# VHH binders against Probable histidinol-phosphatase, part 6

Target 1, 306 residues: Probable histidinol-phosphatase, of Schizosaccharomyces pombe (o14059)
Amino acid sequence: MPISSHSHSGQFCLHAQGKLEDVIQEAIQQGFQSFSFTEHTPRDRVEDLYPEELHLQPEDLFKTFDEYVNEARRLKQNYGDQINILIGAETEYIRPESVELLKSLNTKYNLDYFVGSVHHVNSIPIDFSPELWQKALQHVGNNPEQLFIDYFEHQYDLMQRLHPLVIGHFDLICLFAPEDAKEVFKNSKSVWELIQRNIKYAVSYGGIFEINTSAFRKGWKTAYPQQRLLELMVEQGAQLTLSDDSHGPHQVGLNYHLAKSYLDKCGITSLCMIEKGPDGNGTVVKNVTVDNVWSKFVGTNGITNT
Below, E stands for the ipSAE of ESMFold2; O stands for the ipSAE of OpenDDE; V2 stands for 0.75 times the mean of E and O plus 0.25 times the DockQ between their complexes.

## First folded at step 1 (VHH)

Design m14 (framework vhh_7mjh_2)
Fold by ESMFold2-Fast, scan of step 1:
Structure m14 (fold): chain B 306 residues (1-306), chain A 122 residues (1-122)
Amino acid sequence: as target 1 above (306 residues)
Amino acid sequence: EVQLVESGGGLVQPGGSLRLSCAASGFTFSTYDMSWVRQAPGKGLEWIGRIYYSGSTSYNPSLKSLVTISRDNSKNTLYLQMNSLRAEDTATYYCARYSEPWDYGTYSFDHWGQGTTVTVSS
């Protein structure tokens, strides 16, 4: 009975594939117990558009998000009896002012939760391409330690002001890091102090950390977060959830067999599942066993028995 | 030994379409991210896009409406579909393999094909 707390579709994300309905049908076919729609939040400035969005205006992003929420609600009405569907969004924290936009979206749409993600450092995208990661590095004087510090400071500001339920792909900043920057990340006392601060803070307000399997398809040997960080989270009593961060129906549950191996290696026996409270009111977190999540999940040809 | 061999280039009229292929051998193709890169005469290299080993794609924003990258792991083949070609798309097109996962290396190209030439003219 698998779960996913973080997903995207090609209907509402330019670097994803397929319709939102195709994604939920695939999750049902695989026997998912819970699946969250969490499309990207819009941006209000032209300079904050991703490279792939330069043909668009900010107004187009708000229209796309509105269409997303409407379609997600239609799908929850039609499929909600077959699978627990949550309707949320993945945050874009580009600058401190981004948080007010995120709060206004929640006021307008009454979302179930946010996946609190940071995809930019000093307003420069760090997970789009190696070239943009280098531009972000150049912006801080070619100092990789400062780039990591700025990333975790942005993450902390987002955590403090929004209290996102799910902390998205905690160490995304490492995705395009070259070898010398990876060594700085491993050895910087300053960076690891910020990491510890952020983990403790999220735990303090009830934030849960996603085990995000998209790292496997991006060439990592682990999910996000990498093993050393996951061990630190466990040591600090952090609660964990599971996410495929799927970008189309073909990625629903992708590499979950690798995630199981990773969780087993790290001694993790429980995860959190997100669901609606009684009578469909409020968002609640429920503990589930790892064994239950993988019960009768085969992951092949998209069909599971439970 | 790792080999990447591009094919499918040639002369095409403006507004036309072409599909380029890259035949990979000497490594487990399905586990590597792949890229297309082009070089117009007298210009530098221009990155077109990346296809992750999972099949997900990312594109140069200047080119994303014109191109689609796909792969067939059963044939060890990478594809670049190009539509609405213009004279400025005249270039030598290369397929390239990204280096090992970040755990073991940098995100750079470790192997390149020899290139296939696309000429867009009337």
Scores: ipSAE 0.000, ipTM 0.137, lowest interface PAE 16.6, mean pLDDT 86

Design m15 (framework vhh_7mjh_2)
Fold by ESMFold2-Fast, scan of step 1:
Structure m15 (fold): chain B 306 residues (1-306), chain A 121 residues (1-121)
Amino acid sequence: as target 1 above (306 residues)
Amino acid sequence: EVQLVESGGGLVQPGGSLRLSCAASGFTFSSYSMSWVRQAPGKGLEWIGRIYESGSTSYNPSLKSLVTISRDNSKNTLYLQMNSLRAEDTATYYCARFGWDYSEHTPFDYWGQGTTVTVSS
């Protein structure tokens, strides 16, 4: 019975497809036991809008998020007896002031949890294109070690101030890194000290790390995080969850057969599932076996047939 | 080889109407959602709307009352109907295919060359 701790829909995300209801219906059809809605948090500056959002104002993002929470709560009322539904959000940490906005959203909506994600370094997107990754590199004097340092410092600030339950796609900074920058990442003692610090810190407050399968559809041989990082997380006692980071019904459970192979290769037999606590109070984490997660997919390997 | 070819642009009077077409080839058109995007001179891209493989549509709220997106799967053609055109609608209009496996921040895997619409006397 699969799980996903991170998802999006085309109803509330311009670069995704389908209605939120279509996404949850697909998860039910595939036999998911738990599925989290985690749409992107709004941004409060025009300069922080993604290219597909340039026709919008920041106020529109806040309206969209309000509509998301309302629809998610309606769907949880209607489908919550068939599948465990959590209502959260994926963070946008663009600058230090972003955290105050995130805290205000949680005060207003009382979200189940955050997926703590960093998509920008020094306010420059690092997940959009190789060209913008190079712009972020130029901002730090063409020093890839400094770019990695800044990324993990932003991640640490987010962790310290928000304590997100799920740490989103830990090594996203590597997605558009060219080969020479990847060698710096592999060999930098300074960077790996920050990585170890961040892993230990998240573990200390009960943070769990997502195995995010979207890396496979982007051409990676592993999920996020890459194997060396996953092995380090396990060695440091980190707990892991599973996420499809789906951007529409067609991506629910996508490449989960590859995730199973990756987990097996790394000797991982246990994952975390997120649930509401007794009487619906608070958010709790429960261990599930990898074998349990992979039972009752629509296909024998959990592949979507769309 | 995937190709998208827009047509129907030109000069139109304020208050007028115009229908743009996008001819698709090199892929199973009926299996993809399609979008219209525009770019005014010296400005960024503005998303107009999307039509899903089912025929359902989603629009930019600012443009919803002014535009209609439709498709004809038998002709592999996408359409954008625009009404009550204003000078600020002057832009290059692009059709784009929604990719299944591409980056979250660039969901379109193929774009047309664009067709220019000028709203003026």
Scores: ipSAE 0.005, ipTM 0.252, lowest interface PAE 10.9, mean pLDDT 88

Design m16 (framework vhh_7mjh_2)
Fold by ESMFold2-Fast, scan of step 1:
Structure m16 (fold): chain B 306 residues (1-306), chain A 120 residues (1-120)
Amino acid sequence: as target 1 above (306 residues)
Amino acid sequence: EVQLVESGGGLVQPGGSLRLSCAASGFTFSHYWMSWVRQAPGKGLEWIGRIYTSGSTSYNPSLKSLVTISRDNSKNTLYLQMNSLRAEDTATYYCAAQDYYEGFSLTDYWGQGTTVTVSS
């Protein structure tokens, strides 16, 4: 009975695949007990369009998001009796003003929750390509320690002003980091002080950290976050959830067997499932066991445990 | 066991056209997004475009009018057609099998690359 707190579809994300309905049907087919739709939030500047979006205007992103929320609500009505469906969004924090846009989206759509993600440092994308990661590094004077500091400061600003329920792929900044920058990340006291601050802060407002399996398909040996960070989160009493960060029906539950091995290695026996409160009011967090999440899990990348 | 082999690179004069091929083996090609990426001498990677399992395509808008990506699932082959080549198109061109990921996948399913040189 697996769960996913973070997902995308090709219907509403140019670098994803398939219709939102195909994604939820795949989750049902694999025996998911809970699945969240969390498409990317729109951006209001031309400068913030990704290379594959340059044929669009910012207003097109707002239209796409509106269509996403409408389709997600239709699917929740049609499939909500078969699977617990949450309707949220994954944040785009490009500049400090981004938070006001995120708040306005929540006011308009009354989303179940946000996955609080930072995909940009100083408005430069850090998870799109190694080329753009290097541009972000050049912007801070080729100082990787400063790039990491700026990333975690952006994350902290987002946490303080939005209180996102789910903290998205905590260490995404490391995705395209070359080996010398990873060594700086590993050894910087300044960076690790910010990491500890951010973890403690999120724990303080009830934020939960996603174990995001997309890292495996991107060539990592672990999910996000990497092992040292996960161990620190556990030490700090952080609550954890599970996410496939699927970008199409073929990625639903992808590499969950690797996630199970990773959780077991780190001694993690409990995860959080997100659901609607009694009578459908509010968003609540419920503890589930790792054994329960993998119980009767059927799929190519899952563990069957009858 | 997984292998991607690019071919079709070489010397081309400005204004010319070239078609690159990528032969895939060792995985279910029809289930993967396929992408073309290039690296000019001394520069980072630049995404050219991708083709979805459906055959739909998405391109870097700066290159869209100059390139076409196609696939033949019966031959497990990916193609990149390039027209109106310029000196700045000189690069090593890579094909990549992406697990439906944002931008450049860090999958181990990358080819060795094929070099295109545009000069008179």
Scores: ipSAE 0.000, ipTM 0.123, lowest interface PAE 19.0, mean pLDDT 87

Design m2 (framework vhh_7mjh_2)
Fold by ESMFold2-Fast, scan of step 1:
Structure m2 (fold): chain B 306 residues (1-306), chain A 120 residues (1-120)
Amino acid sequence: as target 1 above (306 residues)
Amino acid sequence: EVQLVESGGGLVQPGGSLRLSCAASGFTFSDYYMSWVRQAPGKGLEWIGRIYYSGSTSYNPSLKSLVTISRDNSKNTLYLQMNSLRAEDTATYYCAKGWYEDTSYPFDYWGQGTTVTVSS
């Protein structure tokens, strides 16, 4: 009975593959209980386009998002009896003004929830390439501590103004960090104070932290967040959900066997599942056991029925 | 153990063409996206493009007109065809398992690379 609170398709994301319908069909085939569509939110400036999007205009991103919501609603109508489908979006927080755009999208589309993600520090992408991560570092005077501080300040601003239900890949800023910067992250009291502040704040409004398995396919030995952060979240009483952050049908449930090992290692026995209310209205959070999530899991990711 | 072995590099004249190969082992090749990335001397890494198991491709827009990525799942081999080579294409070329966003530093799932030098 697996769940995923964060996913993408090649139909609506240039660095993903496959149709949205192929993604949901794969989730059904694997026996998923709940699956959320959370395509990227559009951006309104040319300078905020990702390197892969430089041939597009901002208006194209808004058209793509509109097409996404329409297709997601069609699929929910057609497949909602077989699997709990939620329709949300993954945020792009590029500058403080980004939050007003996100609020306007929610007013227009009435999304089930946001995955609150930060992919930029000072408007520079930090998860696209090591080169852009270095550009973000240069922007703060080659000071990795300041880069981490700015990342968690952006995350805090997003949390305070949007209250996203799911906190996306909390420590994404570490993806392209070289070893020297990782040591700074590990040892900075200033950075860890901001991390604690952000975790406490999200807990205070009911925010849920995703265990995001995309970190495994990116070469990490853990999901997002790394073990020390996950332990801190547990100590702070944080609620956790599970996400594959799939970028195509071939990634649905990918590395969930590694996620199970990671959760077991950290002593985590409960996760949150997001679903629609009993009457189909409102978004509700339910506790599920880790054992139930992995019971009768039929997938292509090497999961064993236990 | 995942192994990626690039080949086909060497010295080539400006305006020439070259095809690089990447032999994959230690994983089910047909289940994964494959990518090409390059690093010019003294420069950072530059993503070239990726290919899905079905042959569907996505490219860095600045390079799309110059390169073609293909794969042969029966041979567990990835290819990069480069045309109209310029001196600025001089670089070490790496194949990688996964998407461009899947690159990590240091790179656990990158090959040793194959060097392409464009000069007369």
Scores: ipSAE 0.000, ipTM 0.154, lowest interface PAE 17.0, mean pLDDT 86

Design m3 (framework vhh_7mjh_2; at its last look DockQ between E and O 0.47; V2 from the best seeds 0.00; counts 0 for: pae O 4.6 > 2, grease 25.8 > 24.2)
Fold by ESMFold2, look of step 2:
Structure m3 (fold): chain B 306 residues (1-306), chain A 120 residues (1-120)
Amino acid sequence: as target 1 above (306 residues)
Amino acid sequence: EVQLVESGGGLVQPGGSLRLSCAASGFTFSSYWMSWVRQAPGKGLEWIGRIYSSGSTSYNPSLKSLVTISRDNSKNTLYLQMNSLRAEDTATYYCATYDSEFGYHSFDYWGQGTTVTVSS
């Protein structure tokens, strides 16, 4: 019975499709036992708007987030007997001050958890387009090692100040990296010391690393995180969860068959499922076996000849 | 009360070296990213670089070969080493939590600055 700890919908996200209700109905149809709503947090400056959002103002993002929480609560009330639903958000960490906005959103809405994601380095998007990734590289003098250092230092700051329960797509900085930058990533002692520090820190507060299948649709042969990082996480005692990072019903469970193969290759036999704590307070983490996660999975997204 | 106090400025000859210090108090220094910023007479602020709480650094690419930022968390002190100084490096140098790469924020702390004059 599959799980996803990280998802989006077209109702509240411009680059996604479908209503949030369509997304949860698809998860139920595919046999999911747990599915978290984690829409993007709003940004409070006009310069933080993505190119697709330039017709909007930051206030529009806050209104959209308010509507998201209201709809998520309605759906949890209506479908919660059929599927375990948690209501959280995916962070937009742009700068150190972003964390105060994130804390204020949690205070206002009492979210179940954050997916702690870094989509910007030095306030420049790194997963929107190759052109913006190159801008982020140019900003640090075309030094990919420095770009990677900044990414993992931003991630560390987010971890230290917010303690996000789920650590989102750990190595997203590599998505648009060209081959010469990937070689720097692989060989930099300084970067790998920061990677180990960040993994150890998340383990210390009970953070859970997502295995995020959206990397497959981006052309990777692995999920996020890539195999060497996943092996290091296991060596350091990290807890792991699964997500599709779905951006509409067509992406619910997408490439989960590839994720199964990847987990088998890496020797991963258990995952974490997140539940609401006793009496509705807080969250608890429950171990589930990989075999049980794929039991009763009937999704066909990503299967074109079956 | 938060205080950042720079020292070590003065008159130096072109080609010389100088080490600036910043004594921090009134906050948990070891938890903060810190930066050095300078302002030449009549000009805007120029970001020199930052140092993360971990000791990792990030520099203005145009200054990277000329400067080194370090910190001693046991002494609550931030340092800027500058080498091969030129007349254009004449400026008031500030330590801060302000970092022009992220913009100005109401909770940024600033020192009063220390003046470096490069002249023969």
Scores: ipSAE 0.578, ipTM 0.849, lowest interface PAE 2.0, mean pLDDT 91
Fold by OpenDDE, look of step 2:
Structure m3 (fold): chain B 306 residues (1-306), chain A 120 residues (1-120)
Amino acid sequence: as target 1 above (306 residues)
Amino acid sequence: EVQLVESGGGLVQPGGSLRLSCAASGFTFSSYWMSWVRQAPGKGLEWIGRIYSSGSTSYNPSLKSLVTISRDNSKNTLYLQMNSLRAEDTATYYCATYDSEFGYHSFDYWGQGTTVTVSS
């Protein structure tokens, strides 16, 4: 049963570890049924480079992405008999104009799907550090409610324009939110109206929300998304998938036992596994039963992070 | 071809109000959030605010009480309502598709601007 719909490698992501082949070998070793490569999409502006990428140019990112797709295809050819492999990408949605780039990438590479993720609010990274989160807050006049609103408006725009199959870490904006901001999040009618809108919209076009276990190693007691959101998703008929958002072989399947517990707590008994469509065109979604078989998955060498 | 054409600028007295318009064409206007920015003589660009495709808004904290952004998607038009205008609000006003980060404002598309002069 174990699946991952969202992953990265050190070969093509500077803040990750290991080769892409190492990642898929680990997935196979652990007994994954399905594993998706979803490296970050390149960015075409210098100001959008990650801190670790400052020595690079946008052209370098595009080259890296090209190499990623080629390698992913090679690995799929070589390992596809052992495991279901999808070749996708995680969106770098920084502004509305990002979507044109994303679409162009899809046209060029014919990716299986996008993980629709928002890592920036008003072009400021919100999941890199507490300091940058605060910078994002300052940008909106130190108004946490506005920051959350902007986040979900970014997410909504991405969904409307790109219709990513997988919705990445839905409530990532909460990662570095201080306690006072979290209270605002919980109690803001405006924010939750947008949340409901976004969930409803994703459901309407067949989007799948990922249960992302990276939250655990980031210190959360739940996966992405938090329980209130997950319950709301279920209530609205949302489909769910499982992701480790691994950044290297050492994080493949990491904390899936915690995810199992979380899913049990929320009464979730099925997840979506993504497969290639007929004749290799498009994708289809297969429902898989949540069982205790994959609850033993804890990552490489049984190392867990909580 | 993307086009943004601002209008509505002119001379206004302190304390007065003004409504600017931005006519958009060449793209799916309703799918884009839009921003207003301005540039005073001899000054850099200043971000005023943004309206999302949904109609919700975000404003520069320093200007929030003085401005309202709205849009009419059926007319492909963006609006900026300004109240209680001051001399310091004298500037060329631009509509744009996006405002950038870190205090530096760059835009993929913007118009030629409309000039507002606040003077007695």
Scores: ipSAE 0.028, ipTM 0.419, lowest interface PAE 4.6, mean pLDDT 91
Fold by ESMFold2-Fast, scan of step 1:
Parts: sequence; structure tokens; C-alpha cells
Structure m3 (fold): chain B 306 residues (1-306), chain A 120 residues (1-120)
Amino acid sequence: as target 1 above (306 residues)
Amino acid sequence: EVQLVESGGGLVQPGGSLRLSCAASGFTFSSYWMSWVRQAPGKGLEWIGRIYSSGSTSYNPSLKSLVTISRDNSKNTLYLQMNSLRAEDTATYYCATYDSEFGYHSFDYWGQGTTVTVSS
């Protein structure tokens, strides 16, 4: 009975596929016990539009998000008796002022939670392409240590001001990092002090770190976060959840068999599942065993001896 | 009422050093990222650097070797240390929560500026 705390659909994300209803139907078919809708938050400036969004205006992003929340609530009404559905959003932290927009969205929509993600450093996308990652690096004088410092300081600002329940793909900044930058990441005392600070801070407010399997489909040998970071999180007493970061029905539960192997290798036996409170109010976190998550998992994505 | 008050500007000889201060009041200074920005006569705004609430810094790469930004949260004061000053560093220097990388926002705070003139 698997879980996913982070997902997208082609209905509300231009680089994803399929309807939100197709995504939840696939999760039900695979035997998921909990599945969260977490579409991207809108942005309020033209310069913050992704290359795929240049035909849109910021107002269109707000309309899309409104349509997302309405559809998600309809689906929760229709399917909520079959699967635990949470309605949240994945943050876009472009600049410090982004947090005020995120707070206003939560005031308007009363979302179950945020996946607190940083996809930009100094307003430059670091997750879109290797070329934009290099642009972000050039922006800080071709100094990888500075880029990592800026990334984790952006993440810290988001954590301090929003307290997102789920910390999204913690080390996303490493996705397009070349070998020399990865060496800096491994050896920088300054960077690792910021990493430790951010982990401790999130733990202090009850933040949960996602094991995000999208790293596997992007060519990584681990989920986010990489093994050294996962080990540090465990050492710091961090709570962990599981996410497929699916971008369509075809990605629901994708590579969960690799995630199981990764969790086993790292000695992880417990995960967190997110639920609504018993009267439908408030968001509640409960511990589940890794064995329970993979119990009666239907399909090859979560290959298990059931 | 939010105020940022710069001080320490003046006339300095080429190769000299100067330390600017920015006194902040009316907001929780320790929680804010702070920036230094300058404007040379007849030119646009040039971002110098930023200091995070933690004390970590990020600089304009073209200026990094010439400047150091620091803060004293107990005194609600931001500092800009400048060394090896050149005629091209002649400008009005502003402390701000504004950062040109992030654009101006209505809740950003600016000082009135302090003028630095580098001349023999």
C-alpha cells in the first residue's frame, strides 16, 4: 500500500501528461493508500515564466491554479472513500517575495500542505536544463560553492517563513552539477554547515523530508536525497516520506522498487504518511513501516514478495 | 516606521579604504536579507552584494575582491567595507532590502544613500 506526497498532471503542468483524474485512478489501481495532489504554485511576474510558458501571462497561472484546486476537491469528493487524498501545492520560490504569494494562496485555498521546493537560484532555473544551470553558475562568477550557498540560503528562507510540511527534493541543485561542482559539494565545509542547519531547522518545526524517486528517471543511482544526505538526515532525527513526483499516470509509483532497495541499503524502516485529521480538519502525520508501504503493492513499480 | 540610514560616505583617495554603515529601525532587521546597491553619476543601479539573515554573503563577481558585507544584528546595523577604491567607485551607495536580481517590490525598504567620491 504505497504512498506519494508529491505529484503533477498534464492538466495543470505543461511538462506533464494526462488528466488529474487519470493520475488518481492509476494510484487507486496500483493499491496506493495515500496520494497527494501538489501542482506547482503560480508566479506573479512575466520574467518568472518558464520557457514553456512564454505564451502565457501570470494571470493565466493563477487561473490554472484555481482550476486545479476545484478539480482536486471534486476528485477528493468522488474518490476519497477509496484512497486518502491530500490537496496541496509544490512551491515556486523565485525570490524572497515569493513567500508572501505562497501565504496568500494558503489563505485563499486552505491547502493541506506545501511541498517546499526551490527550483531557482538568484531567480535562474536550476532544474530546467544544463544550459540554465550553467547560466546560474556564471551568474555567481563560475563559483560552484557560491551557487550551493545561495541555493541552501533560499531553501532556509522558505523553511523559516513558510514552514512547508514536506521538504521537496532537498539536493535538486545537484541534478545538473558537473563533476567538478559535485567535488565542491562533497568537500565544502561552508555548504555542509548550511545543509546541517537546514535539516535541523526543518526537524525543529516538524518538517518531513521526501525520498523523491524522480531522481531515478533522471539518471541518478539514488532518489533525492543522495546517500550521504539521507544518512545525515537520519542522524539528525529527520522524518522521511515517499514521493514519486509523478508527471502523469505513467509515472505513478515509477521506480518504487529502486526506492525500496535504496531505503533497505540505508537501513530505513519507517516512513511518514500524511492524512487529514479524524474530523477532516487539520493535517496529521503518522509513522508507517517500509514493509507496510510495500505490502500488497500492485504492479512492477513496487516489486515485492507479497 | 521603517528607516534605513546610511553613513560613512565622503571623499577618499584612490587606493584608500572606506567603511559604510546602515542603521536600521522599525522592522525585525535580523530576519531580513540586506543588500548594498550603488549608482554612479549618470549610470543605472549596480548591485554590490547581499548578506543573508545568517551572515552568509553573495557578491557581484566583478566587485567581490573589493568589498566585504557584514552585519551586527544586536545593533541593527549593516556594513560595507571597501578597499582599493578607484575613481570608478564614485557613486551614491544605498542599503536596501531590494536586490536587483529579484527586482523591486513595494515592501522593500531603501535608505536615502550616502555619497562616496574617489578623487585625488
Scores: ipSAE 0.697, ipTM 0.866, lowest interface PAE 1.1, mean pLDDT 90
ESMFold2 (binder alone), look of step 2: mean pLDDT 81; pTM 0.814

Design m4 (framework vhh_7mjh_2)
Fold by ESMFold2-Fast, scan of step 1:
Structure m4 (fold): chain B 306 residues (1-306), chain A 120 residues (1-120)
Amino acid sequence: as target 1 above (306 residues)
Amino acid sequence: EVQLVESGGGLVQPGGSLRLSCAASGFTFSSYDMSWVRQAPGKGLEWIGRIYHSGSTSYNPSLKSLVTISRDNSKNTLYLQMNSLRAEDTATYYCARPEYWGDSYTLDYWGQGTTVTVSS
């Protein structure tokens, strides 16, 4: 039975689709054994609003997050007997001060876990558009190596200060990289050393890396992370989980048949499933086999074109 | 035209050793990471390991003690040394130039494979 450790809904994310309840109902219908709600964390500055959020104030993001947690808890009460539901959040690390906001959210809501994601380099979005990726590159003097260095330094700061359980789409910085920047990523000793440092650090505190299938719908031949990085993670003893990073019911389990092929190609036979500990105590990670995750998986994304 | 040609397979007795070769052509071999993958009869693909362009290696933990990957850039050749072969190592062995996201649609080239049979 499948699992997902990272998801969004149109009810609480302006660039997603559908109600949170529609998302969990779809996961149940597809035979998921575990599914995590991980809506985006709010931001406290107007300059950190995404283009689709310019009609909002930061206070509106905090209200939306509060409504998210309340709805997620209602759905867990109503559907928790049918599917293992976890309630977390996907981080927004825009500047170093972002971490204190993330800590305060966890203190207030007692979330099951964070997906530790970096969507900005030097406060500029790097996964929204090629144009914004180029703006981020201009900010560092048109030096792609420095952009990659800054990305992995931000990721490291987030890891050190928050210890997120799940490391979100590790190599997202590569999504809009042009060919010359990809060559720098491939060949830079400095970048490779930071990648190794970050993987070892996350392993040291029990962090798990998501195999995030949203890369496939964005035109990649692999999930996040790309094969070279996944092989390094395995060599470093990293634990892995599976995520659809769904942005609506139509994306639940999207491209999981491609993920299975990718895991098989890389020799991955074990994944981590996140659940509540014994008697509901804390958040616990259990090893599951890849064969178990794909057992009783109804269909191979025959519903992917919605 | 990228080509990968595996060789060195054959019949070997349990406990024996084999060295497989992969001759690469049609690209700058020294600039690319290379991988070995195998497929046992009736089973899926199993990743063996990768050798980076720099010469460092990464292995499937279950196979690390049994295999060594090396390369000779002057000969455009990739090697897989296998020791202490068991019946379960019977498979078709493939070398591949791994897909990278930037180069992905043209760079995951596989040869026809070379078959290793461990039997007496």
Scores: ipSAE 0.000, ipTM 0.152, lowest interface PAE 16.1, mean pLDDT 86

Design m5 (framework vhh_7mjh_2)
Fold by ESMFold2-Fast, scan of step 1:
Structure m5 (fold): chain B 306 residues (1-306), chain A 121 residues (1-121)
Amino acid sequence: as target 1 above (306 residues)
Amino acid sequence: EVQLVESGGGLVQPGGSLRLSCAASGFTFSNYAMSWVRQAPGKGLEWIGRIYTSGSTSYNPSLKSLVTISRDNSKNTLYLQMNSLRAEDTATYYCAKEFYDSGWSEYFDYWGQGTTVTVSS
């Protein structure tokens, strides 16, 4: 009975593949109990477009998002009896003003929830390429400690003002960090204090942290978050969910066997599943056991997990 | 170990054509999708297009009629053919390796140093 709280399709994301309907059909075929559509939120400035999007205008992103919500609602009507479908979005927090845009999107579309993600530090992308990560570092005077501080301050602002239900790939800022910057991340008391603050704050409003398996396909030996941070989350009583962050049908459930090993190693026995409340009203979080999530699961690799 | 080296840039007249090459080494080239990206002076990055492991291509719609991406797996080389060049095509052109071989990656794990193309009379 697998679950995923974070996904994308090539129909609505230029660096992903396949139709949204193909993604949900794959989730059904693999025996998923719950699957969330969480396409990227649009941006309102040309300078905030990703390299794949530079041929577009901001208005095109808003049109794409509208088309996404309409298609997601059609699919929920057609497949909702076979699988729990949630309709949300993954945030783009580029600058403080981004939060007002996110609030307006929720007012317009009444989304089930947000995956609260930060992909930019001081408006510079930090997960697109090592070169852009270095540009973000140069912007803060080549001081990696300041880059990490700014990242977690952006995350905190997003948490305080939006209260996203799911905290997306908590330590994404480490994806392109070179060894000397990783050493700073490990040893900075200032950075560790911000990490602790942000975890405690999210826990205080009912935020749940995703175990995001996309880190495995990006060459990591763990999911997001890395083991030291996951251990801190468990120590602080944080609730956890599971996400494949799939970018197409081929990635649905990808590396979930590695996620199971990671959760077992860290002694995690329960996860959160997101669903609609009674009569389809509101969004509800319920606990499920790790054993139940992997029961009768056939992953993307064709291996049956007990 | 992994290295991407672009070549073929230089000064070209408006309306001219140019073919850029990217020599790849240190990884199994045939297993990875490859992209071309450019940056004009004082502007942001602009994605040009991608070629998958199958040889199929995907282009920025604004540039599709002006460019062709190809690859030669026997030579570990990626190509960008550009036709009808205009002054606004003046930029540094980068070869970029997708992290996964199918192009499912949301990022590039290796970039070349770039090769500069100047379109001027």
Scores: ipSAE 0.000, ipTM 0.181, lowest interface PAE 16.1, mean pLDDT 87

